# VH-VL binders against Protein RcaC (rcaC), part 4

Target 1, 117 residues: Protein RcaC (rcaC), of Microchaete diplosiphon (Fremyella diplosiphon) (q01473r527to643)
Amino acid sequence: KVMILDDDQDWLRTLPTLLKPWGFKVTTLADPQQFWTVLQAVTPDALVLDVNMPQINGFELCQLLRSDPHWQRLPVLFLSVLTDPTTQNQAFAVGGDDYLCKPVKGVELANRILRRL
Below, E stands for the ipSAE of ESMFold2; O stands for the ipSAE of OpenDDE; V2 stands for 0.75 times the mean of E and O plus 0.25 times the DockQ between their complexes.

## First folded at step 1 (VH-VL)

Design c8 (framework fv_cosibelimab)
Fold by ESMFold2-Fast, scan of step 1:
Structure c8 (fold): chain C 117 residues (1-117), chain A 122 residues (1-122), chain B 112 residues (1-112)
Amino acid sequence: as target 1 above (117 residues)
Amino acid sequence: EVQLVQSGAEVKKPGSSVKVSCKASGGTFSSYAISWVRQAPGQGLEWMGVIIPIFGTANYAQKFQGRVTITADESTSTAYMELSSLRSEDTAVYYCARSKYSSGWYRYFDYWGQGTLVTVSS
Amino acid sequence: NFMLTQPHSVSESPGKTVTISCTRSSGSIASNYVQWYQQRPGSAPTTVIYEDNQRPSGVPDRFSGSIDSSSNSASLTISGLKTEDEADYYCQSYDSSTHYVVFGGGTKLTVL
């Protein structure tokens, strides 16, 4: 099961189709306010987070996950348009397991998720 | 209707700086990233760097680090590329190019400016 | 850390089909999307193919793109050649290790 949080709804619409060949069950979420409710209901095996969202950024969300004993080891992959080294270093500093730059091919995203499972 | 309009041609002396502008019209400026790409006479396209205005972040190709600065002014929907310590090999047409940052289209250039010729000669 | 290599020039008669290759020097061509741009003399480039094989609105279906992992190359194919297709064509990809946009050297297409 994979849960994907991103505020780009056009991007979210494409992700289930891109990941279908690898048998992933994909849950997409655009509203970060519902994050904890959906996380608890879905209990995903991996989480894909956008770095920058209007009300909370993905780094802060990852840091909160790492402070929770139950979600401490959930694989978190960041998916972002930001390519600067500082942003990527921050992603790993907050406990992220991977960082991918948009645009990504379905095969690349699938392989990166599989490595973390 | 989307249009990127660049400033006019410039002739500069070695050692000086040049600042080229790229004004976006049609569509939301803040939804896009702006890259700068140059082309020396008779040569290919060379990527210099990018700015994502809403994040205030800019990244540069290694070759231009320390000499190039890319900025944006959202109030005027204008991106700028400033290149310092000009050399004769910097003579080129400089293009701005737009990519939609939010859909994962960051590196797909959907619209290009008309180009600005910068000539560096003594 | 990689180069994209294109043939310097290709030539073909009107109505025929031409294919332009773009070969990645290291790492898999399939690792990142490939785009193709057309540049006519005195003009800025315009996109004819994006994401390996997609056409922007307004680009005729005579233009198509493909990826061949066995030769580590992307290809732009133009069928039913017209004189207006005469231009320089550039492939472009992205290097995840450097975060650079990488362009091929360009191919001059002559239609005669």
Scores: ipSAE 0.006, ipTM 0.569, lowest interface PAE 12.5, mean pLDDT 83

Design i1 (framework fv_ifabotuzumab; at its last look DockQ between E and O 0.10; V2 from the best seeds 0.00; counts 0 for: pae E 6.9 > 2, placed apart)
Fold by ESMFold2, look of step 2:
Structure i1 (fold): chain C 117 residues (1-117), chain A 123 residues (1-123), chain B 107 residues (1-107)
Amino acid sequence: as target 1 above (117 residues)
Amino acid sequence: QVQLVQSGAEVKKPGASVKVSCKASGYTFTGYYMNWVRQAPGQGLEWMGDINPNSGGTNYDEKFQGRVTMTRDTSISTAYMELSRLRSDDTAVYYCARDYYDSSGYYEAFDIWGQGTTVTVSS
Amino acid sequence: DIQMTQSPSFLSASVGDRVTITCRASQGISSYLAWYQQKPEKAPKRLIYAASTLQSGVPSRFSGSGSGTEFTLTISSLQPEDFATYYCQQYDSYPYTFGQGTKLEIK
């Protein structure tokens, strides 16, 4: 099961096409206000987070997950248009398991998720 | 009143291009995807692609890749579909259709359709 | 691509009959399936979305069911205005695809 939170609806809309051939059950979410409700309902095996979203910072969500005994080992991969080394270093400092730059090819995303499962 | 009004019928020769317009009214144009679907005479429905009018991002069916271009003008709430290098088997009625959805990524397929634009390709 | 196969392709029925049209997806599409009615020379009209949700204004004699790969459109007590072509459509993943259609004719 893979959960993907990103406010870019165009990106989210392409993901079932890109990921279903790899056998993933994909849940996409564009509204970060629903994050915790959907997370608990889906109980994903991996989480893909956009870094910059309205109202909610992806790094802050990862920190909260790492502080929660229920979710602290959930694999977290970040997606971002930001390429600077400082942002990438922060991603790993907050407990992220991978950092990918947008746009990312479906094959690359699938392989990176598989390595974290 | 939510409606989609398409441009008029077109007759084209093989090798030409056609550009069909779809003017939206009665709703927030940039909040909904616009799809293009065609139907050859006596045949079924064939999805061609869509566009997000807010971002301009597009997805095309592979069958039309390289020949189709979908665009929009948000200032007049109008979507466009251009099909180039026309062949006789491109003769069809072309529809625009709106995708209804909510912010949780939920989509309801095509709730509002344009009236259709007949494109005839003949030599 | 997800192939959508409708059964039957043609159906003859009388007013008052109960009819059932089946749609099968080549891959799981959960409940992301819509049913459309199309009358000659007119744009399609959405009857059902999310496999079983009836669109407002569509008569209650229409119903949809199914999930995953098998879906059914049922018309109870067929009316004269129901003679049309019916299409299923998946909207789970790109490219969106339609079934080949079921033409419902007067017996």
Scores: ipSAE 0.023, ipTM 0.729, lowest interface PAE 6.9, mean pLDDT 87
Fold by OpenDDE, look of step 2:
Structure i1 (fold): chain C 117 residues (1-117), chain A 123 residues (1-123), chain B 107 residues (1-107)
Amino acid sequence: as target 1 above (117 residues)
Amino acid sequence: QVQLVQSGAEVKKPGASVKVSCKASGYTFTGYYMNWVRQAPGQGLEWMGDINPNSGGTNYDEKFQGRVTMTRDTSISTAYMELSRLRSDDTAVYYCARDYYDSSGYYEAFDIWGQGTTVTVSS
Amino acid sequence: DIQMTQSPSFLSASVGDRVTITCRASQGISSYLAWYQQKPEKAPKRLIYAASTLQSGVPSRFSGSGSGTEFTLTISSLQPEDFATYYCQQYDSYPYTFGQGTKLEIK
């Protein structure tokens, strides 16, 4: 099971399609404020986070996740349009396990997820 | 209008390098992978590799690894393919082609092609 | 690598004919198959993608079918401008590979 949080509806439509052929059961979420509710309901094996989201960005959510004893070990992969080294370094600094840049192909994202499972 | 415009014909000697450019227009350059495909005279199409114009990440066919370098300049929406240590069998028309994906999320191969760049390698 | 085998390599036909070109993949590629048309000294033009989806602007006389390992391109009624070389391509996995091509000539 993979959970994807992204405020971009286009990517929320695209990413599940990219991952399903690889055997992933994908749950998408657009509203970061619903993150914990959905996370607890779905109990994913991996999380794909966008970085730039309204109110709470992906890095903040990752930090919260890492501080939670129940979810601190959940694989977190960032997926963003941002490509600058500073952003990428920050992703890992907050506890992200991987960082991918948009656009992304299914084979690439799937392999990166599988590597963390 | 979406289009890809490639650089002009090249004539090179064996051992030299060639760098072909592909300028994109009419769409968000960084939003779609760019592919390079070549075609030797009278032969079929051969995929060489692709590049993510946003990240600069590349995927090369193993046949060309170590000899091909794909790059891009996002400021001018231009992709580049450099092939080094040229030999006679590198003589071909080289194409850039956009890797399109639709609203369904599937990549749908190459919907837009450059006009091609003829590269001739001869002594 | 996934090998794409087209048949026939050469095909002679007349205007108005129904023609079919076959493409076989060495392994299952689902529907990640595209068909291209190429005319002399021109870049390839995508006709079909996702095995059976017609490219916008392409005449309806072109159609694609198949899934898994066997695919076909059909031209229901050949027109003069259809004489060209056709290629199939898989984009299921890297490296992307093309069929050898089918040259459709006028009889």
Scores: ipSAE 0.498, ipTM 0.870, lowest interface PAE 0.9, mean pLDDT 94
Fold by ESMFold2-Fast, scan of step 1:
Structure i1 (fold): chain C 117 residues (1-117), chain A 123 residues (1-123), chain B 107 residues (1-107)
Amino acid sequence: as target 1 above (117 residues)
Amino acid sequence: QVQLVQSGAEVKKPGASVKVSCKASGYTFTGYYMNWVRQAPGQGLEWMGDINPNSGGTNYDEKFQGRVTMTRDTSISTAYMELSRLRSDDTAVYYCARDYYDSSGYYEAFDIWGQGTTVTVSS
Amino acid sequence: DIQMTQSPSFLSASVGDRVTITCRASQGISSYLAWYQQKPEKAPKRLIYAASTLQSGVPSRFSGSGSGTEFTLTISSLQPEDFATYYCQQYDSYPYTFGQGTKLEIK
């Protein structure tokens, strides 16, 4: 199972279709305020997380996950339009397992998720 | 017109490094992944890796891990492939080839290829 | 890694013939398969992608079919300029892999 949090509605519509050929069960979420409720209901094997969202930064959300005893080891892959090295380094510093830049090929995203499972 | 133009032939000694360039023109450089494929004399095609010119992110075939480095310079729409610790069996024609992708995540195989760069490794 | 196997490796044919080249993947690749033509001392040229989508500008005598693990390239009426080596390629999974090639030559 894969959970995706992103405020970009086009990517939320695209990503399930993009990952379908590799057999992923995808849950999408646009509203970060529902994050913890949906996370507990879905219990995903991996999380794909946008960095730059209204109301909450994806890095802050990753830090909260790493401080939670139950979610400390959940693989977190960042998917963002930001390409600068500083942002990528910060993603790993907060406990992220991978970082990919939008747009991304389906084969690359699928491969990165599979490596973290 | 859409073109990929590669640097000229290279002759190298075993243990040296070679850096091949691939200059793109006629399209948005960051809208396509750039792939590198080689072909030894009389042999088939071998994929080496790709780079996303937008992010600089790379994917390499495990066979070349530790010896290959792919980079790009977006200011001049040029991709580079550097292969180190050259062996005689690295003698080949090296091609760059573009791979379409779009904002929906759709992607294709290699529609436009460079003319090839012959690399000869001999003592 | 996904192994791509072409058959035959060598094919002799005459102008006007219908020729068929087969490509087999060692595991399912859906329709993520391309076909390339390569003439001596030239870069490969893409003929087909997504197993059956003809590249713009490629003559309609070329066609591709198949899905999963079995794929076919067909040339319906062979022309003199079609004598070349043909390669299949999977782009479903990294690393991308090519078949060994099929050399099509004059009988």
Scores: ipSAE 0.100, ipTM 0.763, lowest interface PAE 6.1, mean pLDDT 88
ESMFold2 (binder alone), look of step 2: mean pLDDT 92; pTM 0.950

Design i10 (framework fv_ifabotuzumab)
Fold by ESMFold2-Fast, scan of step 1:
Structure i10 (fold): chain C 117 residues (1-117), chain A 122 residues (1-122), chain B 107 residues (1-107)
Amino acid sequence: as target 1 above (117 residues)
Amino acid sequence: QVQLVQSGAEVKKPGASVKVSCKASGYTFTGYYMNWVRQAPGQGLEWMGWINPNSGGTNYDEKFQGRVTMTRDTSISTAYMELSRLRSDDTAVYYCARGYTWSGYKYYMDVWGQGTTVTVSS
Amino acid sequence: DIQMTQSPSFLSASVGDRVTITCRASQGISSYLAWYQQKPEKAPKRLIYAASTLQSGVPSRFSGSGSGTEFTLTISSLQPEDFATYYCQQYNSYPYTFGQGTKLEIK
């Protein structure tokens, strides 16, 4: 199971269709305030997080996950339009497992997720 | 053990500014939000805002917007709350409190500083 | 802003009594409610979070219940150290807001 948090509705619509050929069961979420409720209900095997969201930064959310004993090992893949090395390095510093730039191809995203499972 | 130690009492005149400090110890300072809450004499608790010590990002109650500034210094694990253009009704005990969450993104306060009394005399 | 209203504002009780304090939110806050105890000239101490979860170290005579807009704090058998002011706080929406407080005083 894969859970995706992004504030871009076009990407939330696109990503499940891109991942369907690989058999992923995808849950999408646009509202970061519902994150913990949905995370607990879905219990995903991997998380795809956007870095820059209006209410909370994806890095801050990743740090909260890493501070939780139950979610410390959940694979987190960042998916962002930001390409600078500083942002990418910070993603790994906060405990992220991968970082991909938008736009992304379904094959690449699927392969990155599978490597972490 | 987790501890928050605040600066000492302040007496200010109307129109002045006050800057209260809150020094954290016993935990990773950048891992938890820091809230500021005040309490006027004989009154209830009033949330002022929080700062994320990692990013420096802040969220203030609109009542204080334009008068409050929250900052931090990660090298000494200290958070600051500065309130400007003081009025007599800003007389209160000001608390810093560590934000903790059962659900990750919504914070209740788990550890509180001892409080800093700020008196605005007129 | 979400308004939090506590009832009663003042409560007089005896050691051994069962005490209930209610807290009402002006709009739904799910279970994002905490209860704090404050003694004179001291900082508040957290008792309960997520409406019903007791903080480690808080005596089992304290319990919380409720969801949505109506919440209750119960002390099953009041002890001398329980005389204090109690506050509810919603943390569902910004700004965070507190109830006006309930002062629990010895009869």
Scores: ipSAE 0.000, ipTM 0.521, lowest interface PAE 15.4, mean pLDDT 83

Design i11 (framework fv_ifabotuzumab)
Fold by ESMFold2-Fast, scan of step 1:
Structure i11 (fold): chain C 117 residues (1-117), chain A 122 residues (1-122), chain B 107 residues (1-107)
Amino acid sequence: as target 1 above (117 residues)
Amino acid sequence: QVQLVQSGAEVKKPGASVKVSCKASGYTFTGYYMNWVRQAPGQGLEWMGWINPNSGGTNYDEKFQGRVTMTRDTSISTAYMELSRLRSDDTAVYYCARSPLYYYGSGRFDYWGQGTTVTVSS
Amino acid sequence: DIQMTQSPSFLSASVGDRVTITCRASQGISSYLAWYQQKPEKAPKRLIYAASTLQSGVPSRFSGSGSGTEFTLTISSLQPEDFATYYCQQYNSYPYTFGQGTKLEIK
């Protein structure tokens, strides 16, 4: 089970289709305000988080997850248009397990998720 | 830093062809569609088509089909747009613009070239 | 082809004003709409995509809303650098089409 949080509705439509060939059960979420409610309901095996979202960014959510005893080991993969080394270093500093740049191929995303499961 | 740098201004006679280039840098050239959008003097924006630099596949607006050809050279990260059988109403600024490779994102132009002015006159 | 119609075509405003530009699609386009700003002799710059998602680096005074056939771009407190022409664009269906533009001029 993979949970994807991204405020870009185009990516939320695209990503489940890209991951379908690998048999992932995908839950998408556009509203970060519902993050914890959906996380508890879905109990995913991995999270795919966009960095740049209104209200709360993916780095802040990752820090909150790492502070929670139940979620502190949940794999977190960042998926972002930002390519600068500073942003990528920050992603790992906050406890992220991987960082991928948009656009991403389905096979690459699937392989990165599988490596963390 | 993402940059799209286009070729210089062109002046052509009616019936001629023009080929505009767009050199990409700062990202993986084959990872994004390259779109072409034109703007006639004092007018709005008009999408002409895109090329997938990875596959070489193209998609043109029917208005330009038969007159437009989009190509690329991956060895120099450059896209080309050639418009043939030029008419006076093809006088415009021609822009290249990058968009995500995925279908639902392919119309979102995040970076644009500076534009190439093409003037068609006798 | 999907026709995009903007209103107004011309808008005169003062610094500090709240301005709203409307864009109407001739058929449903869900949220597949982007907004661009173009200054004289410059290439367009994307402000918003997916109807309401602000492009990174764009000031928070810009916001977008709407879905289906009616969309709005709002500038909550107009600044001198905001005087430009604004275009909406649908990317639901080929060919991608733009509105005719709204020219925002200083009063």
Scores: ipSAE 0.000, ipTM 0.524, lowest interface PAE 20.6, mean pLDDT 84

Design i12 (framework fv_ifabotuzumab)
Fold by ESMFold2-Fast, scan of step 1:
Structure i12 (fold): chain C 117 residues (1-117), chain A 124 residues (1-124), chain B 107 residues (1-107)
Amino acid sequence: as target 1 above (117 residues)
Amino acid sequence: QVQLVQSGAEVKKPGASVKVSCKASGYTFTGYYMNWVRQAPGQGLEWMGWINPNSGGTNYDEKFQGRVTMTRDTSISTAYMELSRLRSDDTAVYYCARGPWYYGSGSYTYFDYWGQGTTVTVSS
Amino acid sequence: DIQMTQSPSFLSASVGDRVTITCRASQGISSYLAWYQQKPEKAPKRLIYAASTLQSGVPSRFSGSGSGTEFTLTISSLQPEDFATYYCQQYNSYPYTFGQGTKLEIK
């Protein structure tokens, strides 16, 4: 089960289709205010997070997850339009497991998720 | 109605410790992080850290690391901030502030509600 | 640490004026910026979050704009109760940091 949080509706529409060939059960979420409710209901095996979202930074959310005993080992993969090395280094510093730049190919994203499961 | 009520003013000597309390009501205490922010007389706001009341996990500004301890008691919906080895430049008003939302069915907001503040004076 | 710089530090204005306060971040913070109002001897009150989203109950004369490194708080028609100190705050990365404040006083 894969949960995807991103405020870009086009990517939320695209990502389930990109991952369909690999049999992933995908839950998408645009509203970070619903994050904990959906996380508890879905209990995903991996999380795909955008870095830049209203109200919350994806790095901040990753730090929140790492402070929680139940979710502190949940694989977190960042998916963002930001390509600079400083941002990528920060992603790993806050406990992220991977970082991919948009646009991303379905096979690449699927393989990165599978390697973390 | 969401309310954060802090303990009363404290006067301490250099080298002492102070423990400020923040009692929450009107919402699920374990659903939101609790932040601590201070303000020295005539100065701006300074973030000290947060505690996750659900897990007890904390994150402190490195400036306070080693001197600050944040704890909570979920049975009485109260958060605590203890600052040790007090110096005269620790004289400030200390605030607790709610957010972000962490667990439950709440909304995600940063510093949406603040306590009234606790004045801590450090003098000889 | 991300440094937040407000301009101006002091602003004198009259009731009915359009007032603009600027906040600059030392590095990109996207839209993770909040604005607070603080009156003497009181706790800060949040006015705006996510750079431009107005807090429930805050008058519509307040508005925020900007993204990245430059942000603006605007009061379209200043009222007597608006004379206060205003602070911006970034919540993009730890530690959270505030601007030095802008004191808005009667001309």
Scores: ipSAE 0.000, ipTM 0.551, lowest interface PAE 13.7, mean pLDDT 83

Design i13 (from i7 with heavy chain G99D R100L Y101R Y102F S104E G105L S106Y Y107P P109Y; framework fv_ifabotuzumab)
Fold by ESMFold2-Fast, scan of step 1:
Structure i13 (fold): chain C 117 residues (1-117), chain A 123 residues (1-123), chain B 107 residues (1-107)
Amino acid sequence: as target 1 above (117 residues)
Amino acid sequence: QVQLVQSGAEVKKPGASVKVSCKASGYTFTGYYMNWVRQAPGQGLEWMGWINPNSGGTNYDEKFQGRVTMTRDTSISTAYMELSRLRSDDTAVYYCARDLRFGELYPYYFDYWGQGTTVTVSS
Amino acid sequence: DIQMTQSPSFLSASVGDRVTITCRASQGISSYLAWYQQKPEKAPKRLIYAASTLQSGVPSRFSGSGSGTEFTLTISSLQPEDFATYYCQQYNSYPYTFGQGTKLEIK
């Protein structure tokens, strides 16, 4: 139902547990090279993307999704430690639907995802 | 604007090594694979390999395996291609070219090429 | 390795002509084929990818078709700036391979 791409292994371990009370089926991914293969296999209802990845830009992935007829309406929620207005504005400019700052509470994340489904 | 700028022409003797650079700008360097393609005088295009600037992972054509090394420096958004034990038939224009490898949905999305680096190996 | 063969290797045409270049793969490559234009002393410029998708900024007189093993590049109403060498490239499997090229010359 929900696919999460993040380079932080602690968050990838934590997020499924945080979302469990709301009944989300969560697929986590740390390797961006597998992104499209996993996306097509899982066909999630929402995508959670980390912006603060040292190597791969989550904004570029969002732009690619928005250019694709099959994925252009997939809800994308950014989850990042970056709190500056410039980064938040860029997230929405590339077609992101929401932006949340780490650390995030399970109830807040769950409510934001539910609003987009 | 996406731009790939390569280092200048090189003249080498047989047995030497050459290292060509490709400096990227106008996009997220680590988000796109960098390919290297060469073209001998009057000949067609020949793919040499790619590097994933994010991971440093590489994939070389078997013909160049053992002689080619592709690397990158993410702090200056620059990719490098080093070819060792040069032969006269390595005389060619060497190009870097950007490629997006996020599955099959948009392969070669926004493909851009460097201007080329002429490498001449005198016998 | 997948072998890419272009036909013809040389083509003479006049401005206003309809020109067709064929590219054949030694095995099936689905639609993972791109077409490039290269002018003397310049880097190649991509015209088409995914066999038939025109790259933005490329004139509509260029079109691509085909799938599997047979592909064509068509230039309707040839213009003076179209005289160049054209290459097909498969990106279905490694190593990526190019056709030998088709040199389009003015008659």
Scores: ipSAE 0.000, ipTM 0.518, lowest interface PAE 14.8, mean pLDDT 82

Design i14 (framework fv_ifabotuzumab)
Fold by ESMFold2-Fast, scan of step 1:
Structure i14 (fold): chain C 117 residues (1-117), chain A 125 residues (1-125), chain B 107 residues (1-107)
Amino acid sequence: as target 1 above (117 residues)
Amino acid sequence: QVQLVQSGAEVKKPGASVKVSCKASGYTFTGYYMNWVRQAPGQGLEWMGWINPNSGGTNYDEKFQGRVTMTRDTSISTAYMELSRLRSDDTAVYYCARVYGSWSYPLRYYGMDVWGQGTTVTVSS
Amino acid sequence: DIQMTQSPSFLSASVGDRVTITCRASQGISSYLAWYQQKPEKAPKRLIYAASTLQSGVPSRFSGSGSGTEFTLTISSLQPEDFATYYCQQYNSYPYTFGQGTKLEIK
């Protein structure tokens, strides 16, 4: 099971289709207010987080997950339009397991997720 | 690595006020509610209230309403609990303790997972 | 307010014993109950939350069970470091309330 949090509705519509050939059960979420409720209901095996969401920070969510004994080992993959080394370094510093740049190919995303499962 | 460090012991006279601090480190301060719990000598634990560090919102036990004020300073990741009009029966060890909070609160799942070391407050003449 | 009552208030046991502490709520609290261990002059330590979920790093000899109004903390093979006071706490309703505590002493 994979859970995706992103504020871009086009990506949330597209990502399940891109991952379909690999048999992932995908739950998408656009509203970060629902993050913890959906996380507990789904209990995903991997989380895909957008870094650049208005008012909400994917790095902050990762820090919260890493400080929680229940979720501290959940694989977190960042997916972002930001390509600068500083942002990528920060992603790993907060405990992220991977960082991919948008736009992303389905095969690349699927391979990165499988590598962490 | 996650740690809550409280201010030192206080001795106060009846009628005075005391302000206890609780400095958080090793986690995102605004992601967890901060609870205050006290324990009188030889007695059990008593919940006083909580503050949401993100919003500044508070919830106090009725018996402390009107005397307790909980605040925080997000720039230094510190929570405060001020108790006024002190009586001798306010003599206790005061603890801060975090509880997992989220944007979907009240999410009553976790209880208090990390506690400060405690601050002894003695009220005597 | 929801009243939490622990039984017994005092328990004497030997290393290797199986120990059971009961906590009763005056109203239904679903599974919103935590168990804490407190040693003299120290802050409480959470052992269990959501009635039966063991805190990371807590030995597997500790277990919790129950739902609604009756809850149990069990230590399957008592160790010297387990002698302490144990508290249950409901977090279903405000104000949050604790049991009176169970003091576990060596025989």
Scores: ipSAE 0.000, ipTM 0.527, lowest interface PAE 14.3, mean pLDDT 83

